# Ledger of designs, part 204: VH-VL binders against q9h9l3

Target 1, 176 residues: q9h9l3
Amino acid sequence: PRKMVAIDCEMVGTGPKGHVSSLARCSIVNYNGDVLYDEYILPPCHIVDYRTRWSGIRKQHMVNATPFKIARGQILKILTGKIVVGHAIHNDFKALQYFHPKSLTRDTSHIPPLNRKADCPENATMSLKHLTKKLLNRDIQVGKSGHSSVEDAQATMELYKLVEVEWEEHLARNPP
Short names: E, the ipSAE of ESMFold2; O, the ipSAE of OpenDDE; V2, 0.75 times the mean of E and O plus 0.25 times the DockQ between their complexes.

## First folded at step 11 (VH-VL)

Design z24 (framework fv_nivolumab; at its last look DockQ between E and O 0.75; V2 from the best seeds 0.66)
Fold by OpenDDE, look of step 11:
Structure z24 (fold): chain C 176 residues (1-176), chain A 124 residues (1-124), chain B 107 residues (1-107)
Amino acid sequence: as target 1 above (176 residues)
Amino acid sequence: QVQLVESGGGVVQPGRSLRLDCKASGFTFSDYDMHWVRQAPGKGLEWVAVISYDGSNKYYADSVKGRFTISRDNSKNTLFLQMNSLRAEDTAVYYCAKEGYYQSSVFLRYFDYWGQGTLVTVSS
Amino acid sequence: EIVLTQSPATLSLSPGERATLSCRASQSVDDYLAWYQQKPGQAPRLLIYDASNRATGIPARFSGSGSGTDFTLTISSLEPEDFAVYYCQQYDFWPLTFGQGTKVEIK
């Protein structure tokens, strides 16, 4: 089987009124939760809104941040050929301006068995925080200081592991 | 500027069907989950349905589940609501609503932009 | 579902006065709470999101506070255009739910 990694990105607002989501941090962990990558990333455009409440990103984090083009290359090197797990992962890929093959992508926000296990509606998109609390009895994204992308990536991987066997079988029968 | 324009409302008899359209502009339509919210005359707001950015996931309020179908055509920047087996209690102004931006792992299910609404009247 | 109870049902005030609107959730919704303003014949307009963040273009006289189960929308000094119905909405749990609304009317 292919190696599996989990990814979580934080975005800041650029462009007019900060409505463009630009990558400002990316964290990647392996199947065991070990950190493979965790870097602050400097967007190519001026940051208008740090979205700190959610992103945890502050101006000071951008001082020595890795330029986007360089970071993108580093990240893509890690993701290539792997099964990539994420939560609402389309946002991460969009921010990376990269699209991973669908057959190698796992989005924990779109796994009905995971929601069922958490006594949530199967067809409702649930937050990572909610699923993590229900299924792992762990609080993530606590406080108002913003998220930890490492913590979120680890939680995402752990959630997927709960339904991995069932979901992989499902995908085998119903390839995307 | 963001614009949402609903259409398709009208008067229909109970048991009949009606389809609403919502044309979006001023933002990348395919990046956002979209919602329908309705308001009966003189009443409050009621959430109806949500569809994911790519149309792959849908969720409904219990009051419309099994009767309404939310869909979208991203190539046309259009949101749809197919309403079947309409009832008198479905009478309302129907709004399409844009979901606020979200980060990777958290969904911010507030509505930063609304259409003007389209009136659906179900009566004999 | 989460029940949001707004109070008072009607608030009669004069221009220039301070308006305080309450929204109580049947259980904690953290800060996943939004406020909307709706005038007759118009669509709702977002005022506050995440309990205390003012939406773009919203005047400074509008402010939101609270977390968990008790939330407050404050209009520091009412303008004539502020007389309307105000709704709170939670987005922590499915299904999404609104309060029944508070009507702010001119005394």
Scores: ipSAE 0.481, ipTM 0.843, lowest interface PAE 1.3, mean pLDDT 94
Fold by ESMFold2, look of step 11:
Structure z24 (fold): chain C 176 residues (1-176), chain A 124 residues (1-124), chain B 107 residues (1-107)
Amino acid sequence: as target 1 above (176 residues)
Amino acid sequence: QVQLVESGGGVVQPGRSLRLDCKASGFTFSDYDMHWVRQAPGKGLEWVAVISYDGSNKYYADSVKGRFTISRDNSKNTLFLQMNSLRAEDTAVYYCAKEGYYQSSVFLRYFDYWGQGTLVTVSS
Amino acid sequence: EIVLTQSPATLSLSPGERATLSCRASQSVDDYLAWYQQKPGQAPRLLIYDASNRATGIPARFSGSGSGTDFTLTISSLEPEDFAVYYCQQYDFWPLTFGQGTKVEIK
């Protein structure tokens, strides 16, 4: 059976008016929620907006952060050949400047059976916070100091486990 | 410079259909979820529908479910709203709207750019 | 569905005065709140996102505050171009909802 990991990234604002999203933290956990990777990452461009309310990134985190090219290489070695679980995961891949095979990608923001289990409309794109509260009875992303990508990756893996058997069978019958 | 230009509005009878177009420019259209928001004359704003960046996921306000279909063509930078079985209550200015920057695990569904709107009038 | 109640419905003030606009949510929406300005015959214009962040090109006289259920938009010194209708919008829950608006008009 193919190994499975969950990923979550945090982005800061670069470019004009800080509206370009650039990778500044990445966390990867295994199936059991153990941390395989968790690094602050220095974008190759000037940071205009730390977006701390969401990212949890502050200036001090960038002092010894791993340069983007190095971090990307480390991250891609972990992801290659694995099933990768995330929430709105296309944004994570875009920040990594990376394309993962669709057949090996699982996005908890777009799994109809998961929404159904949460008693939510199947086509509503639900936040990680709301799904985690409804299905795991857990509060994540608490406070105004920003999100933890480790916490978010762990929650994402636990959410996927709730529908893993059903969804893997669905994808086997309906290859992307 | 971001621009959103709606077209296709007009006067139609109840029960008829109309399609709205929104032409986008000045940003990478296929990076963003897109929305329709409407405003009846002299009234407030009402969210209508959303479509995901790649067109694979769609969600609607209860007032339009089953009658309206949102779609997009990323090769033409165009958002669409097909409105069927129109009712007098659908009379409004229809705006297309763009979400702000993307972030992981958080959906920030405020609208940083709006079109100027196109008026749809449903009257017998 | 989250109901946003704006107050006052109308605020009659002169240029140079401070305007304070309120938005109250029927349940907590954390910091997922935006403010828009709309002038007659125009599209809405984003002023504030994430409760307190000014949008691109918005003057410093506009500020947003609050979290949870109670939010405030403040215009520290009204300019002639600020007389308009103001809307709040939440984006924590589906469906996305707007307040009914506060009209800021010349006294």
Scores: ipSAE 0.792, ipTM 0.917, lowest interface PAE 1.3, mean pLDDT 93
ESMFold2 (binder alone), look of step 11: mean pLDDT 93; pTM 0.945

Design z25 (framework fv_nivolumab; at its last look DockQ between E and O 0.72; V2 from the best seeds 0.55)
Fold by ESMFold2, look of step 11:
Formats: C-alpha cells, structure tokens, sequence
Structure z25 (fold): chain C 176 residues (1-176), chain A 124 residues (1-124), chain B 107 residues (1-107)
C-alpha cells in the first residue's frame, strides 16, 4: 500500500512587522513514528520575529541551518507520492511553497470522526494539543520555550491511526 | 493597509432574512480563517461564527446554529453571513474580524483587525 | 464553555494614574488570551495577544501579564485617550468568549 508520513513545521516571522510565516524547522516521521527528516532551515529573507514562544527557534539554530531552497528539495523528495498527514497542513504546505495532491493529504484538524472520538463537535477545528490530550492522554507543547516539530509530527500520526481505517474507506468512496 | 468593510445591515421584522457582506483588502484573504462577532447595543461582544481559509469548514455559536450560514468567495475577497429566522435578540452591530498570523498546529484566534460594523435591527 | 469574568466593572481614575484590570477564566486558557480597547461608536482595537505581547502600534504603557486563569492588563500612566471599555477574550477552546468588560472612566 502507499507509504504514509506525517509532517510538522515550525515557522518564524518575516516580512513587514514579522507577520509573514516562513519555514525554520521541518520534521517528517514515518508510520511508526521514526524520524525521517528533522532540520533547522534558514529562510531566504531576514527573520524579524523568531516567534520562539511557539517555534522554539533561536538565533543559534540558524548558524548551521540548511538554506530554504536546499531543504525544500530534500523535503519534497520525501513527500512525493506519499500520503502526507499533518495538522492544519495547508499552513505547512504554504511555508514550503508547495501543493500536495488533495487525494494524498490527511489533515487531522478536519477529520469529523476524529472530533467525534474526542467528544468534540464534528465541524470544530481543534488544536493538536487538545486532541492529543483527549485521545492519547498526553501533554504536548508544554511550556513557553517552543514546540517540538518531531513531537508534534509523531502525535499527528498517532491521532490519524485512531481513525485511519474509517477515514481511508470514506475517502475511497468520496474522492476529494 | 488592512481593511474590512461590512454592509447589508438594516431594519427587518422577526422571522425575516438578511445577508451581510464583508469586503476585505490589504492582505491575502485566502490565507486566513474569518469570523463574525456581534455586539448588541450597550452590551458586550459575542462571537458568532468562523469559516476556514478555503471555505470548507464552518462553526457557529449555539445561539445562531441552524439559522445563520457563514460563507466566503475568495475570488472576490468577500465574507458573507446569511441570517435567517431573525429574532429580536439578533439585534446587534455585526463585525467582520481577521485572525492574527498563522502557524501550523496552533490556531491564534485573536482578532488583529475589525471592520467598523453594520447594524442589524430586528423589531416588529 | 469558558467564562471570563472581568473586574472591576468600572475604574474611575485620573490621567497619569496607573490602571490595573483583571480577567479571570473559569478554567485554564494557558496564555491564549487577548485584550481589546473599545471607544463609544467604534470597533474594538487589539491591544495584547498571547497574554503579554503588544499588538502592532500599541504604546508601551500597555502591558499584559498572567497565564492559566488569572490575567492582568496594566496601563502604566493613563492618557486622555485611554478612557474606554476594555475586553478580554480567550481563544483556547470553542466557543470563543469575551469578558463582560471593564470601563475605565475619568474621575
């Protein structure tokens, strides 16, 4: 069957007043949660706001970071042809300047059966933190020092597995 | 310069319908989830509804669920609120609101820009 | 549903004085809390997001603090234009909710 990976990105603020979100870390895990890729990435433009509270990115991480164009090539090679799981994954793809086929994309922020399993309204967009706490009994994104994209990608894959059979059957009957 | 301009408010009788429009400019509209927030005269703020960046997901406050429909047209940078079966308690100024910057796993659902609002009055 | 309770309902102060506004949540919202200023006949204006970050263009006299359930907005030295109603808002969970407001008025 087609291979499945989960992705999560950390972003820093670039552009006017630091409001543009630019890729500064990317982590990819396989179905079993093994890390396939985890790199700090140097954005092609000046970093205005490291957003460390969320991103965990500090100036020292950028010293040996992989330039964006090179990292993007490496990441896209991993994603091509695979089912890619993420949370609010459209934001990750925007930061990568990339569009993955809808038929191969799984977004845990918009899977109604997953919300129902968490006793949440099916159309409410829930955070990764809340779904992980409710369904995996695990605290992620703890503290104000920033998030781990490895931890978040692993949690995202575990969440998808809870509804994988049901959701894959749904998508087969209802192609996007 | 970010701008949000609401229109379509007015006086209507209970049970009738009204559609609100919000024209956006000065930012990439299709990057953001968008919201409606209302304020009854002399009262506080009440969140009404949200629509995802691509229009595929919608969520509503219990007070309006089943009666209001949020929608968007990204080609026209326009957000809509269709209000059916209007009641006296729906009387309010309705604001269009934009979320702050976007992240991957975190939804920062504070509102960095607001329209000036459009008044909807429901009275017999 | 997360209830936000603001106190006091009204602060009567003079220009140059320090204002301290409280917002208490019925359950933890971590630091997913924003503060807004609203003047009569105007839309709300974002002051603070993520509990303690000033929004673009907001003067340094405005500061936010707190996490979990107890939050404070401080205006270090009131200016005439600061007399308004202030709202807190949580965005930790659905539905999004606002406090009832604190009116800061001239004594």
Amino acid sequence: as target 1 above (176 residues)
Amino acid sequence: QVQLVESGGGVVQPGRSLRLDCKASGFTFSDYDMHWVRQAPGKGLEWVAVISYDGSNKYYADSVKGRFTISRDNSKNTLFLQMNSLRAEDTAVYYCAKEGYYLSTVFLRYFDYWGQGTLVTVSS
Amino acid sequence: EIVLTQSPATLSLSPGERATLSCRASQSVDDYLAWYQQKPGQAPRLLIYDADNRATGIPARFSGSGSGTDFTLTISSLEPEDFAVYYCQQYDNWPLTFGQGTKVEIK
Scores: ipSAE 0.683, ipTM 0.887, lowest interface PAE 1.8, mean pLDDT 93
Fold by OpenDDE, look of step 11:
Structure z25 (fold): chain C 176 residues (1-176), chain A 124 residues (1-124), chain B 107 residues (1-107)
Amino acid sequence: as target 1 above (176 residues)
Amino acid sequence: QVQLVESGGGVVQPGRSLRLDCKASGFTFSDYDMHWVRQAPGKGLEWVAVISYDGSNKYYADSVKGRFTISRDNSKNTLFLQMNSLRAEDTAVYYCAKEGYYLSTVFLRYFDYWGQGTLVTVSS
Amino acid sequence: EIVLTQSPATLSLSPGERATLSCRASQSVDDYLAWYQQKPGQAPRLLIYDADNRATGIPARFSGSGSGTDFTLTISSLEPEDFAVYYCQQYDNWPLTFGQGTKVEIK
């Protein structure tokens, strides 16, 4: 069996009017929730919008942030060969300018059994916060001070673990 | 600038089918979930359907489930709504709507941009 | 589904006056609440998102407040162009739902 990790990224706004999402923090945890990686990352372009309300990123976090190219290398080294779990994980991969093999990707925002377990519509995309509250009875992303990517990655992993057996069997029968 | 332009509306008899198109421009279409929202004449707004950024996930209001199909062609920046078994109560202006700010783990399902709408009239 | 109830149904005011519109949810929607303005023959326009964030290009006279089940849209001083129908919308859970609308009309 392959090792499993969960990833969550925070993005800031760059480019015209800050509409480009650029990686500013990345957190990776293992199957047990242990932090393998957690770094602030400096985008190659000027930050126009820190999106602090959601990202939790402030200007001070960028002072000693890891340059994007370096961080990307570090992160890819961790992800390579792993089953990577995330929530709406395509955004994380896009920000990383990296796309993990689909067969090794698990997106908790697209797992019908997980939604069913949470008494949500199977074919609807639910937020991490909502699923975490319903299934783990835990509040994440509380307040308006920004998210904790570590907390979100841990929650994502825990959610996946609830349906891991069923989903892995499904994927085995229906390879992506 | 963001633009959404609906087309395909018209008058149709009950039981018939109609397809609506929505052409998007001014943003990276393939990065956003897209929605259809309708408004019956003189009435309020009703959410109809959503399709994920890559078209892999779809969800519908109960009122249209089993009759309507939402789809998209990202290569053409176009959103579609196939409406089958149309009923009189489906009469409405149909808006395509862009989902708002997209976060990695939070779906902010408000609509920051709307098309001008296209009128669908179902009558005998 | 989450039902949003707006009040009042109609609000008759004069230019320069303060408008206060209410939106009540049948259950908590946290701050996942948006407000829209719609004028006759036009598409809705986003005013407020996340209960209290003003959308880009929206005048400062528009403000949103509230959390949980009770929300308020305030127009500090009505301009002639502000007379329209206003809708609230929740995006906490599926299906997405709108309030029935409040019409702000000129007295």
Scores: ipSAE 0.303, ipTM 0.775, lowest interface PAE 1.7, mean pLDDT 93
ESMFold2 (binder alone), look of step 11: mean pLDDT 93; pTM 0.948

Design z26 (framework fv_nivolumab; at its last look DockQ between E and O 0.03; V2 from the best seeds 0.00; counts 0 for: pae O 10.6 > 2, placed apart)
Fold by ESMFold2, look of step 11:
Structure z26 (fold): chain C 176 residues (1-176), chain A 124 residues (1-124), chain B 107 residues (1-107)
Amino acid sequence: as target 1 above (176 residues)
Amino acid sequence: QVQLVESGGGVVQPGRSLRLDCKASGFTFSDYDMHWVRQAPGKGLEWVAVISYDGSNYYYADSVKGRFTISRDNSKNTLFLQMNSLRAEDTAVYYCAKEGYYQSSVFLRFFDYWGQGTLVTVSS
Amino acid sequence: EIVLTQSPATLSLSPGERATLSCRASQSVDDYLAWYQQKPGQAPRLLIYDASNRATGIPARFSGSGSGTDFTLTISSLEPEDFAVYYCQQYDNWPLTFGQGTKVEIK
């Protein structure tokens, strides 16, 4: 079967009043949690709000950041043909201006068996932080300096592994 | 300008049904999870339900589970709340509410825009 | 369910005074906290999100502070239009919950 990676992105605010979410960091890990990609990315438009409390992005990170078009090309080369795991992954793909095939996409925010393992309602969209705490007994996104997309991608992959066999079989019987 | 307009409120007897509509404009409706929040007369605010940006996931407050159904039609920029088996305690002003912006792996579920509300009165 | 307790229930002040409103969570909600203002017959209006960020169009006299379980909304100098009910809301976990409100009224 296909190789599997996990992705997590951090976004900054662009556009009027900083309401548009634009890609400013992307991290990709393999099945074992090894980092395949981790770059700060310069959006093609002016940054209005760094959203540092969540994104961890500061002005200094943009000084040597990879321009969006170049970073997107690098990222898509890694993702092509692979099963891609993420949490609320549609937001990551929107920021990448890309839509990965649904049959190769896994979203840990919308896997009912994963919620069941966490003793959570199957249809509730649970945060990565809470699922990681309940199922992996690990605290992530600690502190006020913003999130690490490497840490978050690694947590996402470990969560998916908990339900991988069951969920892959389910998807084989119920193609999206 | 962002605008949310609720409709469908009214006076009904216990056990009956109503459907509320919320028409959205001024933003890309299909980018956002949407919520219903209610307020009983003279009381505080109570979250009721959420539906995901594409309609595939939804969740309810315990007080309405099994009786209310949230849904959306992104082609019409409309959010719905089907309220069945209504009870006197469901009497409230019902607001639709929009989340502020999206981020990755964190959900920021504060409400930057609210509709004007529609009153539902359940009385015999 | 995360319970938000607001204090005081009623704050009776004159225009020009400083208002300090408290919201305490039954467990940590990190920075996932918003404040709303509501006037009679109107929908709530977002004032503060992410504990301390002022929403678009909100005057600088409004500020939010705190993290974890203890949060404060401060109005540095009350204006006549600020006499209203104020609610805090957490969005750390389901169900989303609101405090019971603090009414700020003219002394």
Scores: ipSAE 0.660, ipTM 0.878, lowest interface PAE 1.8, mean pLDDT 92
Fold by OpenDDE, look of step 11:
Structure z26 (fold): chain C 176 residues (1-176), chain A 124 residues (1-124), chain B 107 residues (1-107)
Amino acid sequence: as target 1 above (176 residues)
Amino acid sequence: QVQLVESGGGVVQPGRSLRLDCKASGFTFSDYDMHWVRQAPGKGLEWVAVISYDGSNYYYADSVKGRFTISRDNSKNTLFLQMNSLRAEDTAVYYCAKEGYYQSSVFLRFFDYWGQGTLVTVSS
Amino acid sequence: EIVLTQSPATLSLSPGERATLSCRASQSVDDYLAWYQQKPGQAPRLLIYDASNRATGIPARFSGSGSGTDFTLTISSLEPEDFAVYYCQQYDNWPLTFGQGTKVEIK
């Protein structure tokens, strides 16, 4: 069996009106929730909107941030060959300018058994915060200081573990 | 096979508006960022705009900012370019272009597939 | 913006000859450089990406090299269908930019 990691990214707004989402932080945890990677990342373009309320990113975090190209290399090295778990993970991969194989991707926002367990519609996209509260009885993304990508990655992994056996069996029968 | 088919081009007077459509097929449209690239007659290529796979993000060239709007309808596999306040210098063949993806598994902002283009002529 | 300058503007050669096209960037773009071929009345076609990777279906006679600021597209032996305009494009930073093109014409 392949090793699993969970990833969560925070993005800031770049481009003329800040409508381009650029990676500004990435956190990766292992199956046990241990942090494998957690870095602030410097986008190649000028940041127009830090989106601090949600991203938790502030200007001070970019002073010694890892340049995007370097960070991407580091992150890809970690992800390569692993099953990568995330929530709405396509957004994270897009921000990374990276596409992980679908067969090795687990998106907790698209796992019907997980939603069922949380008494949510199976085909609905539920927030990480909601699922975490319902299934783990834990509050994440609390306050107005922005999200913690480490906390979110850990929650994502724990959520997946609740349905891992069932979902892996499903995927084995129904390869993407 | 990947196909991109632009439509909506034509002759329009300066200051007027025009909307271009690009119908995509042969790939999962909603997985890819899409771009518009234009080419003035007898000139080179100019990147115009990009929209993210889910339509949540977009970026424009300075030359069209404030005048052009890129959008998409993933349910219809269609990319749009609303062009307002058209100028003579907007005269060009407009291509929709698919962002490339290869074995490296890295999204890169090059274009592996292009439509045939649609001609927009802005003249009085 | 990153300016890409292609040279020469026009390259006159005969079938069977080797073509060497240059693309120079105003600043380093690492290997985030693509090459396209465009024939009259047609859309551009991707030839090379990441400076040296040949796109699917592209003949082996096409090759790309370089990194940083200096890039080269080489056609080892020109075929009649290779006479066209060639563009380089960087995707290192916004906005995406193209070179002005090199026309490869028959001598």
Scores: ipSAE 0.006, ipTM 0.573, lowest interface PAE 10.6, mean pLDDT 91
ESMFold2 (binder alone), look of step 11: mean pLDDT 93; pTM 0.948

## First folded at step 12 (VH-VL)

Design q14 (framework fv_amlenetug; at its last look DockQ between E and O 0.03; V2 from the best seeds 0.00; counts 0 for: pae E 11.1 > 2, placed apart)
Fold by ESMFold2, look of step 12:
Structure q14 (fold): chain C 176 residues (1-176), chain A 122 residues (1-122), chain B 108 residues (1-108)
Amino acid sequence: as target 1 above (176 residues)
Amino acid sequence: EVQLLESGGGLVQTGGSLRLSCAASGFTFSDYAMTWVRQAPGKGLEWVSAISGEGDSTDYADSVKGRFTISRDNSQNTLYLQMNSLRAEDTAVYYCAKDFGRYAYGYAFDYWGQGTLVTVSS
Amino acid sequence: EIVLTQSPGTLSLSPGERATLSCRASQSVSDDYLAWYQQKPGQAPRLLIYGASSRATGIPDRFSGSGSGTDFTLTISRLEPEDFAVYYCQQYDYSPYTFGQGTKVEIK
């Protein structure tokens, strides 16, 4: 069976008025929640808005951050050939300037059986925080320091495990 | 031991050109942003230009924008400043400085070279 | 452009005395983005303080920095003979990364 990883990214604002979302941290965990990658990443252009209250990124983190081009290469090597689990994962792939095969992508924001377990409408887009509280009885993204991409990636993997057997069988019968 | 050694200074006429070099050793050059700072005789310090560790981002003081070009050759561990259309007010000692920011510029300068004198005469 | 104004221009003191140097910015500077440098005649500047209050590697604890917003201070608690030099503040919040005009600390 194919190996599975979970990914989560934090973004900062670049470009005019800081409206462009650029990758500033990426965390990847394996099936057991062990950290495979966790780096602060320097965007190739000036950071206008660190978005610290959500991203957790400060100028100090950029002192030793890995340049985007290098980090992207490292991350894509880890993702190649694997099932990649994320939450609203299209945003993570957009920030990486990358498209992962649909057949190998799992998005916990769009899995109807997972919503059903949380007593949520099947087609609703639910936040990671909400699903984690409902299904794992765990509070994530708490405090004033912004989100932790390691914590979020680990929670995403645990959520997927709740529906893994059912959803993998569904996808086998209904290839994307 | 971090070492920065500037060269290429000298006497040049107004409107002329000059290229400064800074040889770096004692650290992984491509990991760090670099900066030029100048000091006119008897005067204070003036930031001139900065370049990122990979060389893909640059910035300049308004007084030199369009006339000076910062560049680097990471295979030779060398920083450059190409100075064109030189003016009398460009007369200064030019220092090569290492930024302590690992890849981005815009932090403080933890190591400095000895400087090289550029004199612009009409 | 952020203009940094240092005061006094010259500070005449004896070894063992406390020196207090001021740097005032024309607009607010983030507390993490103010540095102090020492320059002796015929030498390149030397980084003393970064982030307004953090000492650079090898800098003795008699040097301390403080301040926020527009007002910053470098303090030398007990002047030693080697401390007589010109001191510059520098902001690195945004480009251009300007320096103050300097404060000369000289022996009385």
Scores: ipSAE 0.006, ipTM 0.569, lowest interface PAE 11.1, mean pLDDT 89
Fold by OpenDDE, look of step 12:
Structure q14 (fold): chain C 176 residues (1-176), chain A 122 residues (1-122), chain B 108 residues (1-108)
Amino acid sequence: as target 1 above (176 residues)
Amino acid sequence: EVQLLESGGGLVQTGGSLRLSCAASGFTFSDYAMTWVRQAPGKGLEWVSAISGEGDSTDYADSVKGRFTISRDNSQNTLYLQMNSLRAEDTAVYYCAKDFGRYAYGYAFDYWGQGTLVTVSS
Amino acid sequence: EIVLTQSPGTLSLSPGERATLSCRASQSVSDDYLAWYQQKPGQAPRLLIYGASSRATGIPDRFSGSGSGTDFTLTISRLEPEDFAVYYCQQYDYSPYTFGQGTKVEIK
């Protein structure tokens, strides 16, 4: 059995029109929800859109933010060799310029048993907020202050734990 | 001005190997993910492989996984594609493409080379 | 993988006419990670549109992109002689970053 961590990243908009999603915060928790990593990250490019309503990122958070290359190294060191759980995790990996092995990746936005448990269509993409409310009876991403990546990472881990046994068995029979 | 120049294409026998190169200039090479896209004669575009700016993360299409290896030398501003166990269906013009986003991965490609032709024959 | 289906396969028009090209995704493309490329014979593809609706640098304003989710459209408001080419859509939301099969815009 491998160690398992959950990751959630917040992105800001860079590029000419802010369409490039650049990493601005990353949170990683262990199986028990303990925070292993939580840092604001400074993109190498000018931030055009902080996306504060969703990201929770403000200009002030970037003053002492960890430069992207440094943060990336720290994060990859944590992720290497572990089963990484996330929600729509391909976005996190994209922002990190990183490809985690598919066999070691768990995306709670694409786990049919999880959706089924939440009385949702198995092949639908449900939000983390919805699944967390439905299955954990917990409200996340409330208010106008933006998301908490730590909270989201913890929720993601808790959701996965609900279907871990079943899903791991499925993956064992059907490796990606 | 951004420039990408592929080389290394040619005729190779089935089961053979070939190494493509892409020389890049006009931008900070290591800040951008790079991608190989191929186009069979008279056919459409097919994503082949991508590599992160730092070169420590790679991705492959299922059709080439296990046979092709993408790499880069940032000190030389060069992208590579090692192609082993070549098949007839690998016959194509191979393009190197620059990722649109700086310090991003898997975005659109804003610059392309002119391509290099790889012909695999029996 | 996400399959992108372009239509029509061939579009025969005259200079000055409006061209409408469709790209349909087999599943929703998040954040409108959809690009359009133009390719002329013997040339490499050229990026036209990214993010579904943003024109790349140097692209004339007669080119426009629209759409979201699974349905995307490239519009050429008034075809110029140099616009007759093959056009590809591409999604870059999920790996593999697949292309459509292309639409050929040819002169009538």
Scores: ipSAE 0.548, ipTM 0.867, lowest interface PAE 1.3, mean pLDDT 94
ESMFold2 (binder alone), look of step 12: mean pLDDT 92; pTM 0.941

